# Ledger of designs, part 15: VHH binders against Translation initiation factor eIF2B subunit alpha (eif-2Balpha)

Target 1, 305 residues: Translation initiation factor eIF2B subunit alpha (eif-2Balpha), of Caenorhabditis elegans (p34604)
Amino acid sequence: MVQESIISSFRGKLENDPSKSTSLATVETLLEVLDRSRATTVAEFQNELNQVVAALEKTDYSSTSIRSAADLFTRFTSLAPAALLDQEDFSQVLDLYRQRARSFIKNVRGSRAKISKCARLFFTHHMNILTHSYSKVVLETILDAHKSGYHLHVWVTESQPDASGKLVFEELKKNGVPTTLVLDSCVGYVMERIQAVLVGAEGVMETGGIINKIGTVNVCIIAKSRHVPVYVCAETIKFVREFPLNQADIPQEFKYRTSVIERNNLELEHPDVDYTAPEFLTLIITDVGAMKPEAVGEELIKMYI

## First folded at step 4 (VHH)

Design S57 (from A13 with D99E T100V S104V E106D D109S S110P T111S; framework vhh_7aqx_2)
Fold by ESMFold2-Fast, scan of step 4:
Structure S57 (fold): chain B 305 residues (1-305), chain A 126 residues (1-126)
Amino acid sequence: as target 1 above (305 residues)
Amino acid sequence: QVQLQESGGGLVQAGGSLRLSCTTSGRTFSSYAFSWFRQAPGEEREFVGAISWSGGSTDYADSVKGRFTISRDNAKNTFYLQMNSLKTEDTAVYYCAAEVRYYVGDFLSPSEYDYWGQGTQVTVSS
């Protein structure tokens, strides 16, 4: 059926292009749904999208990333003037949605390049930066700075237990970027040599805080104590309307993988992500520019209204 | 709410230089992205240049790239447009504009800006 075809297309986007984010694959898939849609009402169209999103969330890819991207996609694409909603021919509304969706996806596809351009303006020609975990936008930002003539020495944590930092280390080394791999337990040891911390985010919260790979909060606390700025690189499509007050408020979809909560093992506290409150962050660098964490709430309001 | 006021306009000869200033009042200056637009007689308002909230990113219209530079001074709550190698075609009323949200690397339309100045006339003579 059509649904299976769409899910196969979604999986193919991510399997055939390892650099593509789950969020981007989600909105590209939703555009395919929109292009195939023969809906005659807003409600029928929204129901089609909701069914596809629910099916995508059942895949092995991040359900939070899928849902967040889908919410922004539907809010942006479905903003139609009242005059068009009064038309008898719904095909004009669908055409407007398709035009808006293509513009939205163009902006999402350009997000990492915009973030890289913005981030470089906070770099000095020679700079020691520390990064944690594997973030595609952070990696591309560092590589773009290197290609632009910046001489960065990148200190990379191993990011155990998945050792995602080793992947970043090898990729930087392959591209000729001076890099040093450090144990997660060595962040405090090396921080005195660091001029800035550069991390990604799985989600940017309404509080201005972030959810990111476990260990991020430790890195950011240490950075603050040493007066080292923390720059977060994140596409606006990763902004979510969540208001965590503490680590316990992180949605379970983010916090735990099936393997670590398997068998109701409450004796094992091995979350995959943690929450870093806004007071530990200096700037959130996005595809719409750099902002203070306290400005995130205002930006989210503009995105959804 | 933010108020914007331009200054520094005037008459200048082709090949000359001029610096426009836009002074802002109210709120945290660093939370805003700023842009310059211009409008020549009988034409629509067109984008000239923009600077992001951090001052870290700038964009320019193709017609002014390499000649104009936008900058900001957070201590003075002021941002600038340095115009070099002026041409008679640069003659226009120049407007400063501000918004909280800014798309780096994209063309910015007037409709995306929340706040506007009154405009300052720049006349470039041959």
Scores: ipSAE 0.000, ipTM 0.129, lowest interface PAE 16.9, mean pLDDT 78

Design S58 (from A13 with R27F S110E T111D; framework vhh_7aqx_2)
Fold by ESMFold2-Fast, scan of step 4:
Structure S58 (fold): chain B 305 residues (1-305), chain A 126 residues (1-126)
Amino acid sequence: as target 1 above (305 residues)
Amino acid sequence: QVQLQESGGGLVQAGGSLRLSCTTSGFTFSSYAFSWFRQAPGEEREFVGAISWSGGSTDYADSVKGRFTISRDNAKNTFYLQMNSLKTEDTAVYYCAADTRYYSGEFLDEDEYDYWGQGTQVTVSS
């Protein structure tokens, strides 16, 4: 049984710190569960984590981000040496898990800074960038480049229906970055002025494609048609072992809020995310360097071995 | 099966030039980004420069910026380090490295590279 206090703690982490990602809040919440765990076996511990993850996925926060963070956290923290697992005292295993979890979280916290440094290798000192939706890593990357002396003009889509792009627009304006807010329907109209598209991802798939805010696939198709490079900024914690071939292959729990699924009100085609295939992406810029979409599968193998 | 082989090292006077080559085999050259590292006696291995998959992006250590140039020739499955205005401090064993990921500068994790060459000695005399 997942306690309501765990869900409240998770929501509190995101409400009290607007800069915090859903992925980071997820792994911090899982560390909290681990710190208070009284499990005596691997199976009991695994069951505790699974119940918490299932409860977190029922929130209206990104299910893709929650699942990918949880899977990587569990994989990383649960890799105990066979000799230690053969001991009669499971408390030593839990202590090792706690140490590994803290190291994992420390690496996650440093991810955005590494991504912003890597992204600048692909920027020119004067350029027009188009971005879509609200991505904390994209925003940090743009602001860091601006502070480093780059002269960027950022074209921001409104990202309707939640208007998340207006939040990005106001934050850029507040920090003195030249910015223009554009209608989602105007992406094709403005693309000829753009030197690069910069987007985030809720998940990076084994295909090298991404799951991200609805409208991302439209932006990326238009960019490709105009020969404008698309740079994806994503922490490695968002890499997911999924292999979608088309939009229909995305699980419904990734595409729709749980409230819509639970009411069986799917007669409307109003998904929260879409899938962008690797052929529409130029680079995936991560905390371990930049990679071509074709290299993502190899990186995922390394992360799970 | 995969092989990286350095060549072009040797003895040179300060202020002189050398061109190092790294010839590769056993993989799809265009799928890899390349880097040069160096190691002086008693020192740790140091990043020198990197080039992206197409050559559209390059990065250099501050100590070599403006003096060294990295380039690649996809037709020859070879990449290069052109070293100009050499200093005695440039004396080191130079290693070539390959990875499907493109790394830059100080956030580089050396241990994450897929393949390494055996190294070639560069000695710069005063």
Scores: ipSAE 0.227, ipTM 0.657, lowest interface PAE 4.6, mean pLDDT 83

Design S6 (from A13 with D109T S110P T111E; framework vhh_7aqx_2)
Fold by ESMFold2-Fast, scan of step 4:
Structure S6 (fold): chain B 305 residues (1-305), chain A 126 residues (1-126)
Amino acid sequence: as target 1 above (305 residues)
Amino acid sequence: QVQLQESGGGLVQAGGSLRLSCTTSGRTFSSYAFSWFRQAPGEEREFVGAISWSGGSTDYADSVKGRFTISRDNAKNTFYLQMNSLKTEDTAVYYCAADTRYYSGEFLTPEEYDYWGQGTQVTVSS
């Protein structure tokens, strides 16, 4: 079996690029499985794919994100005309699956450009934006607006303890975008200067809420209290079929990304992510357009029609 | 760690054929996906073709589809670009590239590849 190689590749995708979503890494890994497949029937292929997905779910990454991305991948890639299924040689079906999988991944990667273009519709030519943590789609959106002539001043939280916000701050500074780095505890202090909050998401829930870097719910609560709009930038591949009602409902796989030993330490409450309910969000800006949080459930259903 | 070395470049007449080879050194040839890129004078580096870890999947730029074929030989730690029906506009320095991640088509930019060869010149005369 070459499964260890595939699991290692999956881990490497996320370790080499901290901004890469678990969902994107999952579908890229499933394409690797598809490229290595020697299956001769639909049933054999599906069994092979299910075994790999089950193995990925045993990693320290979100099993919910892995399963949701895998479901989207298979729904877009595994349909074949009856004429091809009637042939003796399954290799033509596998080749079709490979073509569809590559098109799907290409569209997923093209999502950031579409999000960037859509987001500009909600910017004013001069504005103060607050962002939290490292989000490649948010960073690309800001840089694209800057290059398009918008005069943005970007306020970036440090996003401790991993200091991922400092990466955003340095990249903005390098590209000539006026930027100010602020302590996570200073969000309330600076919010009166902010015209919009722009954040990413690890996952967009059926509720229209989001799971994102710890501290996001604090930022969004403060923004709502000051009547500052919150815009979420997220690819549709990050939409997941989960319905959390509160922080306790966050799947443990999302909430903690540390080793099993560290996750069992009852002395520490140091989650990697939190849940922000839809009432604290203004718009979810996606590769298929901007939508109100309450519309997310309908859009998610369309992906499975 | 992977090192790449191109060979097989040269001068060829329009309508002719040429085969480029890229030989790799390193422990895990069969775990890498491979691509060919080219760069004409004064132009940016552009995608030509790609092959997956298994050799079961290949992708090509529209400008070369039907004329070029990419293949690999895991026993020889080498992969190839067979170029048929060459045109003067195919004149460029050809580069081979390797990545543990498979990305297909024009979507993957040159900056995202982990390993590159030094390049080999292909000149197509009228």
Scores: ipSAE 0.000, ipTM 0.115, lowest interface PAE 19.9, mean pLDDT 79

Design S60 (from A5 with S53G G54S Y57S L112Y; framework vhh_7xy4_2)
Fold by ESMFold2-Fast, scan of step 4:
Structure S60 (fold): chain B 305 residues (1-305), chain A 123 residues (1-123)
Amino acid sequence: as target 1 above (305 residues)
Amino acid sequence: QLQLVESGGGLVQPGGSLRLSCAASGFTFSSYAMAWVRQPHGKGLEYIATISGSGGSTYYSDSVKGRFTISRDNAKNTLYLQMNSLKPEDTAMYYCAKGEDYYDTSGWYFDYKGQGTQVTVSS
């Protein structure tokens, strides 16, 4: 089945390249769909993409990351002038979509380097940073700062129950970065030693808030209470047209793995992610620059949403 | 050739006011968003305010909203920060910064900042 082949390709991208984000793998997979498409109308092409995205969302990879990347890819690549839609040969429209898709992916691949450079402007040469969970962009930002001569001591939460923080801890240790692994329950205990909190995001909401690994909201609330700035590192491909007001507003498919959602009962309150409102965030550092959370909505509209 | 020259800092008592200026040269000033940031001694950069190239949009840090006003005069290539109701915690080196590209809103990414102007709030 073509759909199964595409899902297999998607999984292979993530398994063969540990540094690759789910968002990047999603848009690369959608480009493969676009390159093989024989669609003759916009409606036929949109239906083809929608079916593939729905199939990807049924995987155990982040539904938030898949949806945000797919939405941005579709909106950016599917903007065809009316004159081209009037042509008898729809292949000209598909060629334009392919050209735009390749440009979009090229920009996505450069995002982490731009974020890393921007984030360093907010660091002091010697500082204690606290991070939570495994974020590839945060890890690369810290490693790039270290290579650039910054002396950071990184405090990493274990990020239970999947212990994703231990992966960050081992990678930092391997690269010679001073690091201390702390229990999730010890964030309040250690926060007085911290000069900044640096976290990633699975999705950046139109509110300027973020969806990220469970425990992030606790870290950010404690940081605000201690007057410690919170810097979010996130590629613009992770921006999502969602406007949650509280934890309950986050769709269940974003909070739980697909396998758990398909179970008969969800009697345990064990979500994979939580929502951190913009009031707990200092800056969102992106590949297009640093911005206050309240500016996120306007940036989304301006760029492609 | 790009230059940003800040001025207007000084010693002021709590509750006082200061007006900072930044003279820009070497680029098309009206085409770039501009920002004010500050750095307290021994700490990292803290974002204060951003203004779009046209001056139509402004954004502020919660710590200064209602007290500080960012503005620009594109004819004079000058950025301003009016600081009212100053507090001891406002003590810092203040820098103006140029955005990376033209933005209608708060988009900014520092590709350059000036030498700074020191603001000290104490009695």
Scores: ipSAE 0.000, ipTM 0.358, lowest interface PAE 12.1, mean pLDDT 80

Design S61 (from A5 with S53G G54S Y57S D101E D104R L112Y; framework vhh_7xy4_2)
Fold by ESMFold2-Fast, scan of step 4:
Structure S61 (fold): chain B 305 residues (1-305), chain A 123 residues (1-123)
Amino acid sequence: as target 1 above (305 residues)
Amino acid sequence: QLQLVESGGGLVQPGGSLRLSCAASGFTFSSYAMAWVRQPHGKGLEYIATISGSGGSTYYSDSVKGRFTISRDNAKNTLYLQMNSLKPEDTAMYYCAKGEEYYRTSGWYFDYKGQGTQVTVSS
């Protein structure tokens, strides 16, 4: 396998489409490896995949997202039927892997539409929703509900310091969705008006908790205090086998390259993400349906074994 | 071919109990996680409880935890919801739901929903 051309393809996918997730780019790249593989044994093929994944992890993109997506891709694509015990005809095994990989990627690409459909089941036709930061799946969910005749008023935090919430606000306004932009410090002030909080995730942890844009934990704590449900919209490909117990346990790989955190300066604490424990979340809405945060560990085991 | 038929709903007074049943057919019942969801009049669906295919894992919404019990009888292809200490806010149409087949067995919830059974809690 030619690692340099594969790495260039991977980088190109993310540079040419800023809306594409690292996880999706990873599995699309692994499909390219699989489509061009001429391996004759399971061991040879696994070695090819492992070398490519190791090379991708050395890029500036999240190694946790790359590793988790690669593990999920490998588990799904390489599960051989009990009837296929003959290892001498590996070309048929590769063809089966290719068929499964294409099915997997098709499901990943269709995941936002499935999440949007599932999330609408929990909406009332007239509803105040609060959202934080920029999430493509959350934005698509809200816009699809609006187009389906739901009358939503969306309250959007600014999500400083990158002001990603202002992008969501402008996009909702452009599409005719009633929307109000609020300061991050105003979440407690407006929560009494809110019927549901809808947020995305950069990663869904084995604990059932999430890692997401800084400020998410504050929103979720306030929502729980006011008995407002919190719905997390996330593709299953964002599920990772990490077990953080507190904010300090957040993997370094989730921090942005533009982080303003000074590692040797005790006067500055400006993280890009935070961790929200499962007790502050009502449901994780995924492309395989809604689930209690407590069920995430069980779903991960089912995906990875 | 695939069918879910709920039963056991009715009128009950606050503090009372009711047991709902869901008869499943047209699929391998024991291979799928099952759920109960409800829809109060003029509201969206509210998640109530789920049970794994084997019955070994159960999950509940905070609003019913300690009051409701989900169970299944795989030999009879039947899902149950035992509802105790019923409150007026439990009034809703209750639906049985089958998990999605992504990743071979089921995703969690809402792949297929039954016809429903009405529960009314009033004096």
Scores: ipSAE 0.011, ipTM 0.484, lowest interface PAE 9.6, mean pLDDT 80

Design S62 (from A5 with S31D S53G G54S Y57S Y103L; framework vhh_7xy4_2)
Fold by ESMFold2-Fast, scan of step 4:
Structure S62 (fold): chain B 305 residues (1-305), chain A 123 residues (1-123)
Amino acid sequence: as target 1 above (305 residues)
Amino acid sequence: QLQLVESGGGLVQPGGSLRLSCAASGFTFSDYAMAWVRQPHGKGLEYIATISGSGGSTYYSDSVKGRFTISRDNAKNTLYLQMNSLKPEDTAMYYCAKGEDYLDTSGWYFDLKGQGTQVTVSS
């Protein structure tokens, strides 16, 4: 029943908010587990977390994103001074874990505001930007710049087949941002009018490359050929210890949105995501700062070690 | 309060050299990564070079790698950009930017920039 309640809560977070990342939903779910925990030892607590993570990995959502987020959550919340581990009352250790978990979640939830603040340093008061797919952090960054007096014209790809770009287009239009919806096949046609490309990421790889909505690699290749900078906006919780060398190396877990039937159809090459190598990216703007793609591997090592 | 003042820009012929300076005040200079960012007329900001608080780590954009050198003098609270083999494409307003970096070799926020210094490369 407990497992059913936890899985139901996790699914609800993602089904009711399509813009919420699997990683954020995972850490929010783990905080719920921690808040209800009555563990008396570190081993008992770790076993509780491992059982929940294993259950979440059996869902239709990215097991790579779930495991990566769980590893970061555990790392940030489970460090306790030796003096507290020697106490007879383990409740003090659990209270410390809960305090750290709440702080970690608060920082994760505050990530988009930090990214938005950092990204504005790369904007001019009048500029044309191109964006692809629906990214909550990118949308918030654009809207925040608009509210701050920037005069942005946002060129939005349709982002077929899910038409996620149309959602961005409608939201920008509703908020008074000048916006133009363009066909995915027109990116090369319009790029000469663009001063910067702004995209999100489903995952930031150790290579410094990104996994994002299908079409992202095409946008970034065209931008590079036209000498247009590409700014990736991504929370550090989306950083993953994966090292893809090509499109085939994308973990199958990132293709979780492809139906079971479609995954077994060798006549169709219709992936939901693609991999963009670091050479096509200018900066990765994160909640801990803007960095060159080649710096990502070093930052990832520091986060996980 | 916090202040960055750029200087050293001017008109220079292709193949020439310039050295830009940025005088920082109002914060502990050595605790923060610093960057040089440029903006050509009618274009967005392009980061050029970044240097860690200690000066031990540097990054350069591909367009300037091998031609520009970033350095800092923490005793004088001053950031420098030595520009060699200048090209017409280097024409831009150059800005000094303060990072929000508490780690010597980790992530750089560019959360404060100065008023800029103009560099024009033409004959």
Scores: ipSAE 0.000, ipTM 0.183, lowest interface PAE 16.7, mean pLDDT 78

Design S63 (from A5, 23 letters changed; framework vhh_7nfr_2)
Fold by ESMFold2-Fast, scan of step 4:
Structure S63 (fold): chain B 305 residues (1-305), chain A 123 residues (1-123)
Amino acid sequence: as target 1 above (305 residues)
Amino acid sequence: QVQLQESGGGLVQPGGSLRLSCAASGFTFSSYAMSWVRQAPGEGREWVSSISGSGGSTYYADSVKGRFTIARDNVKNTLYLLMDSLKSDDTAVYYCAKGEDYYDTSGWYFDLWGQGTQVTVSS
């Protein structure tokens, strides 16, 4: 069936491109739905869209990321019914939505380059940076700065238990960037040598806080204690309408995002991610610019209207 | 040639005022958002202020809000930064920067930079 084909396409996007975010794969999949749509009314199209989103949310990937990306896609493309739509040829309305959707996705695909250029404004020519876990936008930002003549020394945590930091370390080493791999337990030991912490995010919350790889909150707390700025690099497509007040408020799908269906033992406290409250972050650097964490909610509203 | 040229910097006493200008040439000035970015010695760049293509929307860094005013003259292709109540912490090289499009008031993604103008606030 059509939905199975669309879900297979969605899974293929993520399996064939490990650097692609769940959010980007979601909006690309929604554009495919829009391109294939034969709907003659707004209600018919919205029903198709909602059914696809519900199906995607039942996959092994983060349902929170899927829902938030779908919401942002819908609002940016103006898919909500308006009075003017009642009397227009709906095929022309669909064509307008397709044009807006393609523009939106083009901007999403260009997000990392924009973030990279923005982040460099916070770099000095010689700088010690600490990073945690694997983030493609952070990696691209560091490599682009290196190519531009910046002399960065990058301190990379191992990011256990999946050792994702070792992948970053090897890629930096391969590209000639001075880099040092450190134990997760050594962050406090090395922080006095660090001028800035640069991390990614799985999601940016309305609180201005972030959900990211387990260990991020520890890094950020230590950085704040040492008066070292923390710069978060995240595409606006990763902004999520959630208000966590503590670690327990993290949606279960974020903690167990790899396979919700197959997880049957919830007695262990072995989460894949943690929540870092806004007071531990200095700036969130996005494809629409840098903002203070406290401004995230207001900026999100401005982007929607 | 596509270029931005700043002027109006100089030495001023704390509490004083300066007006910076940025002359734009080689592109349709009114079609792009514009920003001011500063860099103090030994520091990274700090975004100061942005203005949309029409001048209808303006944004300021917390450190300068209430003291600085950004403005533009699309007929003269000139961007301005009016700086009041200057502090020693405002000492920096000030750069004029062009945004990617009409609404890019983010102040962080730029495709064209000026050469900079030095502002020194000291007693």
Scores: ipSAE 0.000, ipTM 0.135, lowest interface PAE 17.3, mean pLDDT 79

Design S64 (from A5 with S53G G54S Y57K Y102F D104E; framework vhh_7xy4_2)
Fold by ESMFold2-Fast, scan of step 4:
Structure S64 (fold): chain B 305 residues (1-305), chain A 123 residues (1-123)
Amino acid sequence: as target 1 above (305 residues)
Amino acid sequence: QLQLVESGGGLVQPGGSLRLSCAASGFTFSSYAMAWVRQPHGKGLEYIATISGSGGKTYYSDSVKGRFTISRDNAKNTLYLQMNSLKPEDTAMYYCAKGEDFYETSGWYFDLKGQGTQVTVSS
């Protein structure tokens, strides 16, 4: 397939839907490659996928998220019974791959509903929840709980400098959810009123820690000091085989959201994301259930390797 | 019919001990990881402990580590929670939970919860 056309399609998915993850856009793009494939052997098909993944990794989007999503997609789609692999008609193998890929993507698209159902088991009918930044899965979880009769008061940080929290605040207010917008610097001030912190993640690391919008680590440290539980809502497709030991270990694509790094300017330190170590998290709530952060590495290996 | 029935709760003084039991029926008990979760009055569910299907692996929340012990008797389809050095903050309704998947896991997956048993720690 034409590489530039594929890259354009990939970019369009993310630009047209800001709520769509890089991981989901990656597997949707790989499905398009699979749907258009005319490969006659496993090796030919794998080469097509490898070329597309390499092209996607050259974009401004997270190469770590792209690679991890592609690995999961390949694992789930490339299995076939030995009897079928021994047949002369490889089109049957491709059809099976397409069927498996569509089922995989359907499950990925259904992830937020499953997370929402699991997360509200941890809610009381009346509670104060604090959230930071814009997370579609967190927003849908709160709205679903509200629609189900829960009486939640949601405290939303502004999440400067992009003010993504104001978007969450307006959406909650529009849907009749009691909500209070707070300054990012006021998290410590309001935490004594909070019963739980709900945040999303751009990536869940093998450490059980998360990479998320700048300010998340501050929220989670404060929550831990006040013995307030922190629930991370994240689709399993966002699980990434990375092992950061500190903030400096964050892959540059996550930190800057581009391939351009201002490393020569020692006067400017304005990252888009930060890393929150697993010790500051209570549970990772996923489309396959809730797990302890320290269990993430073992579960990732069990599910996908 | 899938059922989990908890028992063994009651009133205890700080520093005391209790043993909770969960009787499971309607599924192959040894094939599923099991967990204990709790719900303090007026608050959400809190994870406590998980045990693998074989009993070979156990995991605890930081708040109970060293004080609580999760165990199981697969021949009796029963899950246990031994609670020592109880604190007022341990006061909650305690629930037995079954994992979603037919596998052993180091985490917990929650798709079935029992009726609960109340534990009250007061001085």
Scores: ipSAE 0.000, ipTM 0.362, lowest interface PAE 11.9, mean pLDDT 79

